VHH binders against Epidermal growth factor receptor kinase substrate 8-like protein 2 (EPS8L2). Designs and how they scored, part 3

Target 1, 157 residues: Epidermal growth factor receptor kinase substrate 8-like protein 2 (EPS8L2), of Homo sapiens (Human) (q9h6s3r46to202)
Amino acid sequence: MHETSQYHVQHLATFIMDKSEAITSVDDAIRKLVQLSSKEKIWTQEMLLQVNDQSLRLLDIESQEELEDFPLPTVQRSQTVLNQLRYPSVLLLVCQDSEQSKPDVHFFHCDEVEAELVHEDIESALADCRLGKKMRPQTLKGHQEKIRQRQSILPPP

## First folded at step 1 (VHH)

Design c10 (framework vhh_7pa5_2)
Fold by ESMFold2-Fast, scan of step 1:
Structure c10 (fold): chain B 157 residues (1-157), chain A 125 residues (1-125)
Amino acid sequence: as target 1 above (157 residues)
Amino acid sequence: QVQLVESGGGMVQPGGSLRLSCAASGFTFSSYWMSWVRRAPGKGPEWVSTISGSGGSTSYADSVKGRFTISRDNAKNTLYLQMNSLKPEDTALYYCARGYTKVTISGGTYYMDVWGQGTQVTVSS
């Protein structure tokens, strides 16, 4: 049985990273969210965000039916945005599946838990997933096992 | 420069069908998620359907799921909405929009930064 984390979140917005709209970075997406918040109708949605060893899942809060599934290889970035004025605890995800020509930037408000804790859990899952891909060649597997063993006797930075 | 122009609306009897089109210009159409949003008299906007840039992902409001089909032709820069089994409750002004929403049972989050003028759909006996 693998460990699965669940968090109550509110989905705020999703934007496509598009150069013609000057959204080439997460900072551009954050600025756009702030700018458009009063001009466009943005309905926040309560949902459950699950983190497991294969994917990030969004579930409907009432029925727990799967609304979205982001396989870990499609998650390019996880970041917190701590803006105390309007978005005190925000999680940002950058995702791109194989059918998409451009990445998506997703914003979630984390009110029951700090976005930092959700981010740390996601980064742990992503690191394990990325480590598996990096260890695909035999040489990299041996090298990283030695590093891991050495670091076990040293405190984290 | 960026423009969306809807067409295909009209009057139909309950149980009838209509196909809406949206002609896009001034941007790289295939790079954007596209949506249909409707507004009935005296009500706010209601999201109807969304399609990814490649056409590989689609989503629908529960009220239209199984009856409506969203599609796109990237070579023609055109978005479509095939509406079957139309009901009086589908009467609304239908807008083509650049952007998308997340689908949930309780609604969706809308991000649309370009809108067309709309095309009227009226379903009555």
Scores: ipSAE 0.006, ipTM 0.225, lowest interface PAE 9.7, mean pLDDT 75

Design c2 (framework vhh_brivekimig_d4)
Fold by ESMFold2-Fast, scan of step 1:
Structure c2 (fold): chain B 157 residues (1-157), chain A 125 residues (1-125)
Amino acid sequence: as target 1 above (157 residues)
Amino acid sequence: EVQLVESGGGVVQPGGSLRLSCAASGFTFSSYAMSWVRQAPGKGPEWVSSISGSGGSTLYADSVKGRFTISRDNSKNTLYLQMNSLRPEDTALYYCAKTRIYVSGGSTYKYFDYSSQGTLVTVSS
């Protein structure tokens, strides 16, 4: 709880999952990344990836300026990509917030730590988030608060 | 500690050429994009050009496209800017910058970390 994990990663690319981009699946996105990598068209950026119980955050390594914040409910998928790139350790995230019509696919190279370890930490955070939401107990307090919010004690003017 | 040392500036006539160099130390040079940023007297900083860590991709400001060429030698930890067809409006203090580029959809975000040293380029008739 509130324990933040922090990983040094290199951002490789972000693609919009849209038919106009010829990216309708994660596999399409991986193929595009492989093609860009083979043609040396990848712009790598070093970042800190933080995992906590609310969100995933991307920070600039030196300034710690927040570049991106992905609330856990907006993270649809976390996956590793095995040995298909010039980068041996790649993390893939699929994210979509309520204002986006299409999901984004983010790719990160995990140089200092194995992508599998980062993935496992993220999956643990996602599972805890889902379990907490699903296991929320039905309580008398909750019922009484719902009744109180709807109750009007004022007479007509 | 990140250290960037620019050199190659000078005074040149309009239409002339100069080659700037930047010697980098204190970080893994090949792992970072690098940029040239300039600041004309009394004006704010203006991004000029960027090159990816591998050197395979380059970007240029519209004001310098076709005239300037950015390159790097990762074995020497050195960044270069070849400037041709120089104009009076190219007069500025030129800085090299350790650069972070985040590309998301149709947006490109550039973050610069550069020293205060710079190298002065003056284009005058």
Scores: ipSAE 0.023, ipTM 0.376, lowest interface PAE 5.2, mean pLDDT 79

Design c3 (framework vhh_4orz_3)
Fold by ESMFold2-Fast, scan of step 1:
Structure c3 (fold): chain B 157 residues (1-157), chain A 120 residues (1-120)
Amino acid sequence: as target 1 above (157 residues)
Amino acid sequence: EVQLVESGGGLVQAGGSLRLFCAASGFTVSSNYMAWLRQAPGKRREWVALIYSGGSTDYADSVKDRFTISRDNAKNTVSLQMNSLKPEDTAIYFCARKIYSGSYEYFDYWGQGTQVTVSS
């Protein structure tokens, strides 16, 4: 089971992986981000990134209202990008939900923690999700079934 | 129901000043990251000025020390004071609200723009 972790990050950019955008790979997205950072100021937004056993969540840093929720099955890749940008510690996420025709590539600067640490935490959560390592002891399963039965027992109409 | 409406554009001589206004409805500007962007004829849209929910500001190098972004929380408006205008400042100026959208677009709402023309 994965405890909820919280990290202060700065969102740098999000690109759609689409041939019309000339972004068909993660390397294309990194190249575009490098070009943007060298020629114009990247518009950053401060966020909280939460990692739990169900999803990755992006929250507004001031209000902590949810800006985005990425269920773990929708997260295709987590990667670090080092020393290629004005920002020394960058996290890259590739996400695609069932309603999206194309993936999104998200970039974050990790200023209080190393991007590698955030990446490792995300990979751990993804691994646990994929392997279904959560234990379901027989006693807990039986107890839950009894509760369900009690809730459904009502006098006939 | 969310709307941004720009005003204050016009024709001005080089070295002159203009003040642009952005009236917001359907949300509060003090709780959001707000921006001014511009698009010159035949050019791509570019960022000009930003104001954060806390009131701090950032500017593009091309307008630094000449432009000032501010907000009026009571009137729910954002303004851009433009001083020492140059012919190269000629553009349509847009007001925008910044949120995370999950796409390469960093702004979810835009105004229709207001034209600024600087003559030499």
Scores: ipSAE 0.000, ipTM 0.136, lowest interface PAE 13.2, mean pLDDT 75

Design c4 (framework vhh_7pa5_2)
Fold by ESMFold2-Fast, scan of step 1:
Structure c4 (fold): chain B 157 residues (1-157), chain A 121 residues (1-121)
Amino acid sequence: as target 1 above (157 residues)
Amino acid sequence: QVQLVESGGGMVQPGGSLRLSCAASGFTFSSYAMSWVRRAPGKGPEWVSTISGSGGSTSYADSVKGRFTISRDNAKNTLYLQMNSLKPEDTALYYCARKIYSGSYEYFDYWGQGTQVTVSS
């Protein structure tokens, strides 16, 4: 009935795909996540993941504040990662907007639905987008752009 | 609007203790990992500690392990840093920061104004 699907997820990690971080492939990112998981260094953040005809959105679970917006054309890959982590089923997204020199890899644990179902919904939205269905003009913006503007080894004024 | 307000800084002698607080508002506090970051005079910022949204996981810089304890009270929307056995090198402006993407220790989207800690005899 609604054009927007919504899933409760736990964010596990986001990595920049860069040679300086030794992450040049999705497999490198998965390996880094496994290392963090084995050292109990993953601190989860609960979010709502919304899938609509224009973008994937990450929202704060209670306030519904937008934490991230991934326009569908910026989503390069959606994948499930099974039995590699303490978490039984993980969703992986590779995203790169026009302001980014390098892609980001995002990992989510899906705790109310199987990651495979979320992945299927995302793939359906991506396929519709590639066919020119339901596409609407929008300004690229995202949490990562905001982070890069603010992220500094120097404290804010 | 997101707001982070630090307090509890001051002057203390070497070996003393201080407890810093950070009052958070404008977001669902329990949904975010939180960090303390400090800047000493003439130096760049140093990450000090991170705590998960639930409070179930904590991490510390090697320079403060065993001396500092990070904690949170989600019912009061407050982050704490208990600092024991303070050393002159702990002298810094201490910032409360909202952490995003809990797998990366360096990513923050909101910062407080900072609270000054001075360790001097």
Scores: ipSAE 0.013, ipTM 0.233, lowest interface PAE 8.7, mean pLDDT 78

Design c5 (framework vhh_surovatamig_d1)
Fold by ESMFold2-Fast, scan of step 1:
Structure c5 (fold): chain B 157 residues (1-157), chain A 124 residues (1-124)
Amino acid sequence: as target 1 above (157 residues)
Amino acid sequence: EVQLVESGGGLVQPGGSLRLSCAASGFTFSSYAMSWVRQAPGKGLEWVATISSSGSTIDYVDSVKGRFTISRDNAKKSLYLQMNSLRAEDTAVYYCATRTVWYGSGSYKYFDYRGQGTLVTVSS
């Protein structure tokens, strides 16, 4: 039996990391997102982000139909972006599959859970994947327990 | 299953008007930005217009600004494109796209959910 982590997120933007777009680094992408946010050019979309031992998946929030699937080997980077946007808790993913000539940078606002906790779950899955090790229920339970403990010491809503 | 059904295409003379409709089902329409994209004969897909989930933010490709109007009705799960002052260069199959992503340059990348399309021919 495999446990899949699931998070409610808002998709903010996706950019191609391409010189023609003036986006050659993650920092370029972040600056572009800040610019679009200040100009009210961000069209947010509600979705579910799932983390398992094979991939990251984006699903429609109501129907749970798959919108995108990122096999873990195609996920190059995960990080948080804090205090640089009107959204306080932002997750950034860099993904590139074998058919793409350039990576994509995806940004998500994490409203129900801190982006740091989502990032930690993703890093754990990526680490297990790189070692050729399947995520174990014990490993997943340990991560979920850490999320629960961290949330309990944060100020209540 | 996501389904998008376009309608309203046809033959029209230069300077004429058409209104395209897209009926959406199988997903939470009100949660998604929606786009119109088109493909002229022998050409690739070209993004035409996008409207945010709430309808508050709208953007168009430069060649259609002032001529086309995108709108949506979340209660009816419908997307519309009012096309005025049509030109021969607007001849294309028009597709409703359920998901688009803004790519800096004004380009959009899709999660590839598109309908079957509706043909618009502008000719004398």
Scores: ipSAE 0.013, ipTM 0.291, lowest interface PAE 7.8, mean pLDDT 76

Design c6 (framework vhh_8h63_2)
Fold by ESMFold2-Fast, scan of step 1:
Structure c6 (fold): chain B 157 residues (1-157), chain A 123 residues (1-123)
Amino acid sequence: as target 1 above (157 residues)
Amino acid sequence: ELQLVESGGGLVQAGGSLTVSCAASGFTFSDYAMGWSRQAPGKERELVAGITSGGSTYYADTVKGRFTISRDNAKNTLYLQMNSLKPEDTAMYYCATRTVWYGSGSYKYFDYWGQGTQVTVSG
């Protein structure tokens, strides 16, 4: 078992990039989320987001049961959305597996961790995957050390 | 407050049909994805059907070709038309909503409201 990065996130929404939803781009998805967040309360779900050298995983925070597994080749895009929503720190993921005819756009609020930090970790994993590389021992240890240090820093009560 | 009230359940013979409905209030129904989940005695809850705000539909393999999900945005009502019912379809059926459809097949991304409506198929 390899050590993995783990982040507490709140799921805000997942949109299918489909003409029937009027979502043909990431910008369309962001606009829809802004509209929903301004009209009424979005129902959030607490999750653990794990990043490893094979996939991104979403786990139930209470049971740690796997809710989703996104193999890294299926992750098309990772992006931050800052200060455009009711939620100040948002992570956006675009994912599409071979069984899907349309991509999904996932939005997560990161209130206990900066979305930029999560995004950087994901981009690092995606870059290694796209190069056909497995994480080397020194690179993996570097990521784990950074995460360990970040987890020890708590926001003021 | 948000409310989802299921109705239309009952006893039917195998091979028969039944429609269950869900009346929604307290939110802008047309902006939300809706779904139906069920829980049979001794089994885990499963998501059987879903419909997005735009009208795209999803079905579990166990019900594909037999069940049809639909919505009436003017009446704030969700429907599940169940045809060719089997004893295996016996379950409590729950209406659920979410801002969007999140991954086909995961009931964990939906909230369920009310006590559901019981469907019993004899055979």
Scores: ipSAE 0.015, ipTM 0.352, lowest interface PAE 6.5, mean pLDDT 77

Design c7 (framework vhh_4orz_3)
Fold by ESMFold2-Fast, scan of step 1:
Structure c7 (fold): chain B 157 residues (1-157), chain A 122 residues (1-122)
Amino acid sequence: as target 1 above (157 residues)
Amino acid sequence: EVQLVESGGGLVQAGGSLRLFCAASGFTFSSYAMAWLRQAPGKRREWVALISSGGSTDYADSVKDRFTISRDNAKNTVSLQMNSLKPEDTAIYFCARVKYTHGSGRYEFDYWGQGTQVTVSS
């Protein structure tokens, strides 16, 4: 059983992967995010991202109410993106449920841990889901140490 | 308990200015995007201005270049500076907490205040 991981993230944007939005690829979505960032049109929202053996969930940071639920079979892609403008590393998710004709591309800035570590946790959950596993090892030592290091960061003066 | 309390509404002549305030309590204000919506008599409620947790702003076309939204995280307040007011700006103005944002112009709200009346005479 995959243990539930929880990360503080900032949601940056969600785009529909559709020709009407000039987004036919992940690269198109990344270009649009960069353009919005340069125009200061990123609407950041802090939330919790949970990774478990059933889904990825976005929760309201205060109330813990569910904002989004992405069942693992609906998650088509997880990727990190280096953003040179405002965000040092960004998590990208491509999700599409059975009711959607087009996928959504979600972008997050990971504030608790590096986006690469969140991505690895998500890929592990996706792999476990695809293989029908009921049990998995705990997060690697490196990931746990990164969380510890992150928690030691003081607010900028 | 989430509470949003609007103030600053009133009667103003066309071309005038007015500043609305919203005092927020019961949640971590700095973590949420905040918005102003309005409802004119006989019309649906529409959003007019939004400010993200990071300070980025968005405006409906009808108020762009006339209204300015701002926030003060130390005081848990969001403000709307309204300039060059027109009779069509007459409405009840509501402060709202943004539940989720899908992108510019696509917002979901979960809490609203009671509203403050703005009346613009011609």
Scores: ipSAE 0.015, ipTM 0.336, lowest interface PAE 6.5, mean pLDDT 80

Design c8 (framework vhh_7b2m_4)
Fold by ESMFold2-Fast, scan of step 1:
Structure c8 (fold): chain B 157 residues (1-157), chain A 122 residues (1-122)
Amino acid sequence: as target 1 above (157 residues)
Amino acid sequence: EVQLVESGGGLVQAGGSLRLSCAASGFTFSDYAVGWYRQAPGKQRVVVASISSGGSTKYSNSVKGRFTISRDNAKNTVYLQMNSLKPEDTAVYYCARVEYTHGSGTYEFDYWGQGTQVTVSS
């Protein structure tokens, strides 16, 4: 039984990791985000982030149309950001599909739950994907219960 | 240094077509999303079309179905094919490199060209 988890998030920015732009690491991307925040150049978009056994999906909060789909094999890293940003609960994703020469770094403010809980759910999905369905034990019950208590689960569109 | 140079603008009658080109240099072109934006007289600059490093395209509602963005990574060039042109398409068209995106398609640009004028006569 694998239910889709759903979280209310605010997209903050997406950067390409490129040496010519001085973004060669996640730390470089975080510094860029801090700089944009200090210049008041961050424009947030409210989204729903869904985590399932195949992908991470971003939906428009009003229309519920799919804005982005990140197949789990394309997600290289999930991380929470603990820094002096205006947004205290920030989730960072590093994604790269097979046609991209450089990864993208995506930043989200997690509105209703701590970014750590979203991150843990994503890490669980990534681990399940890498192990394959025949080898994966039942998902962590306590973690899923915490997610359900803090989030509404909507049926797939 | 980063440079973007537009060409292909001109005067065309309503219903006509133009192809704009943007030659890029000074960065690894294939790694960047690139877009076209336009500014009509007395209006703000608005994004018309963008193409990601992977070739995924997005269009503003006003040009969807009429304009096609494409890229040639071997030539470091991005193109905007404009069909079924309308007087409302009259603007200076700019090529720009995407610095970052926010939301589901709002683009922030760090480098842009000098623009090419497109005039559509009624």
Scores: ipSAE 0.015, ipTM 0.394, lowest interface PAE 6.1, mean pLDDT 80

Design c9 (framework vhh_brivekimig_d4)
Fold by ESMFold2-Fast, scan of step 1:
Structure c9 (fold): chain B 157 residues (1-157), chain A 125 residues (1-125)
Amino acid sequence: as target 1 above (157 residues)
Amino acid sequence: EVQLVESGGGVVQPGGSLRLSCAASGFTFSKYAMSWVRQAPGKGPEWVSSISGSGGYTLYADSVKGRFTISRDNSKNTLYLQMNSLRPEDTALYYCAKEYRITVPGSTEYYFDYSSQGTLVTVSS
């Protein structure tokens, strides 16, 4: 019954928002993306971004295998970044799951119209979730899970 | 509890080959992307390669592209790294890691829990 939207996007980068990374704001993350772009250090990945009533999902473009799941309660911010990179329009997502002490900032390339439409659709899904249209006391299988490590395994003496 | 056990490391001459294995348990292996990460003495960790849960999609660091091949056997819950044309600078402790996201080359913000001991690869002349 619920509408699921699907968009073709290119993943550009993901950064952690932490002082150790010199990223304490989304503006810091945008500056880092611009720096990497100018040095041609961005390697894009083609993905499908799905928006549904429970989460944002990233799927592999060829196999449609799930690469990432962002339960809507873990999505802190959605923003469009326009005309600041070699890419004309970029979607920015700030997400934090229960395993993370700090949020991640994700960047995706869409064209200007598509990025604005994707952002609008995401904001709509977040608003519906916040209104409590779907009752979910705790995430059962909407939990985003990933291995985390901010320190090296073999710390230097 | 997630457990990853690396093996297959050793001493090899420049230009030689090695095949690393990672035996995974404690999770549904076929549902997760997997990565290889290495750490050379006195250096920070470096992402090497990633493979999707199905095996249909692979990514490689620029330093190993064309020389290394990542693969998996979901029926055996095992991840592999075939390393060809090895160089002295490939000398490192190699770790496998469970991840859900694909690590994008040029994005350094995806880090892994390296609680396993890894497998040592030494390329010496």
Scores: ipSAE 0.006, ipTM 0.250, lowest interface PAE 9.5, mean pLDDT 75

Design d1 (framework vhh_8h63_2)
Fold by ESMFold2-Fast, scan of step 1:
Structure d1 (fold): chain B 157 residues (1-157), chain A 122 residues (1-122)
Amino acid sequence: as target 1 above (157 residues)
Amino acid sequence: ELQLVESGGGLVQAGGSLTVSCAASGFTFSSYAMGWSRQAPGKERELVAGISSGGSTYYADTVKGRFTISRDNAKNTLYLQMNSLKPEDTAMYYCARKGYWSGRYSHPFDYWGQGTQVTVSG
């Protein structure tokens, strides 16, 4: 199963994917991050990013206080940003919960581990979450009881 | 209630030094990256310095080598030490909290103070 992974990351920016912010796509968000970077308007917040089978969590690096929790169903996209920024190793997350009318785009610099590794871990967790949702029957107890009954009358080998 | 209160601004001669301070309350100060932005009349707001919760610092090219950002987590206070001041450093200086995501926000800053005026003559 997916054991909890923990990564040291630097949060760069979070943008609302909204026309009022001139951000209607992931490419628009990347463009805005590049502009902020070139104007030296980005400063980083050190934090821990945890990946488990329920959610992605952001923790304060010093206190380990939970700053944010992204349940896996609310994570729409995970992506790396290649050689477009002053930061060589950037992770991009698109998240939207049911109460939000617009998605959010989060950017992290991964300085101790490559963003590709963090991205692969997140994609693995997302894939497991989606498979678990598809395979889990809503009437699990009834389904298992039915299987048990069938097994008790199974023909000889 | 979250508050950021700047102080220490004033009039200083070119080549002089000044320290501005920001007293933070209503949140766990040590958990947030903090920064200093400035705005002169008719100009866009410029981020001049930032400090992460872990102590990593950032400086705009316009102030690098002259300004030093620091924090005192025990006192919930952010500082900007400004040396070799120039007339073009004249601006309202704003303390800002770098957002961690706690909902939705569209800017790197999710809170800021009312500012403290720094005027450099010369």
Scores: ipSAE 0.014, ipTM 0.274, lowest interface PAE 7.2, mean pLDDT 78

Design d10 (framework vhh_surovatamig_d1)
Fold by ESMFold2-Fast, scan of step 1:
Structure d10 (fold): chain B 157 residues (1-157), chain A 124 residues (1-124)
Amino acid sequence: as target 1 above (157 residues)
Amino acid sequence: EVQLVESGGGLVQPGGSLRLSCAASGFTFSSYWMSWVRQAPGKGLEWVATISQSGSEKDYVDSVKGRFTISRDNAKKSLYLQMNSLRAEDTAVYYCARGRYKFTGSYHPYMDVRGQGTLVTVSS
């Protein structure tokens, strides 16, 4: 899609996927979040999550200052987590840029929309991004179009 | 591996100054908000100060406003805390932490990486 989607979310936690943190899978991260939630140790931060054709952006809801920018190639996974937390609608993102040795796992509560809707929008953006990488350069397409245009103006025999 | 390594702690008399440093590695330092948090003996983790990605925004816990200054050098991948007019109540292990964070009494999960800590003791 060419339009930017925007969602109000609450950031719940970010964990590094590393053996030193006892997090080697997304299931490990979910278990840690559940444990923190049960002990009432989750302090939320309200954010705007923006989805466009280049990246996922997190903005502070009051100041609109950019808190994070995740270029779509750095987003490894998008997933929903249902009915395992006090928060019924949770979005999970796994992100890793080229300068990171380990990925990050981010959790967001989506209270104004279903996490499934946000997840589907992100998956759509990721699919469009991957499809775009397979397209030929515009200059090559321009040459092909000129050839077709010339053929179309030639009268049939 | 994502790592944060603190240094600069020590024993100082009330009214004295210390400068803490944190060396970051294994991630794009300039893309993250950074914070200092501390843990006093027998107490929970307390947020001290936060700095935005570019350094344009800074926030502090009320008890350190006017005395502490947070700063960063993105080229050197380093975070700093200049501590002036130190008080006995500032005695704590200070941790460098990744993330935008404000905390009252307990750990905040947005703080996904903490360093090993550096001990600051303010006593006569």
Scores: ipSAE 0.013, ipTM 0.252, lowest interface PAE 8.2, mean pLDDT 77

Design d11 (framework vhh_4orz_3)
Fold by ESMFold2-Fast, scan of step 1:
Structure d11 (fold): chain B 157 residues (1-157), chain A 122 residues (1-122)
Amino acid sequence: as target 1 above (157 residues)
Amino acid sequence: EVQLVESGGGLVQAGGSLRLFCAASGRTFSSYAMAWLRQAPGKRREWVALISWGGSTDYADSVKDRFTISRDNAKNTVSLQMNSLKPEDTAIYFCAAGKYYSPRTSKEYDYWGQGTQVTVSS
């Protein structure tokens, strides 16, 4: 069974790790989030975070439309940030796509489940990915069929 | 995909109240965060209030405790209740909608209304 873990999260902020912005480490990004949090200037967005054997996905909470897809190889780090913010349960992800020259640091508030539990699930998926476990190419199993359009046959004029 | 139309603006005396409405048309209004921004004569556009999809709210310091933002996802509306209005609140008020984006644009809004004028006389 292809069971996907799904968590309700609130996106707090995303920063680019950039020397010109003085964000060269995760600690710098956390410090910036603390400053924003103290000013109450965080624009939060509720979404679904899904963890599976291929990627981390962010989905629109109502439509379930994909907002972001982070293939597991592009996820450099997952960690929790506890007791440093007004939010007691914060998840931090560092992601870098091959098209990006600099990593992104994403912060999420986890209010329905402890960030540590989400982090553990993500670390398990990352470890399995690095060890080559449960990684079957989707093109090797299953079929893609173009049945989205209904065919219509009409008599000649 | 999302169209926003503001209403409720007008002329009011200092100390008075106004309620602004934003009607959204389109298919995915309820999945967007909604915001009110304003632009006063000779000033840059500034953020005033926001409400997340789930109803979490935040306010600029200048309007905190005087303004209240609310939404009704079933009616595709967001409103801004403005109390204790000051001449400094005179501005064109805009409704805006946004989704999560890439780190460079995470706070930028996808859709904007045309604005509604609020004038507070002393």
Scores: ipSAE 0.012, ipTM 0.166, lowest interface PAE 8.5, mean pLDDT 73

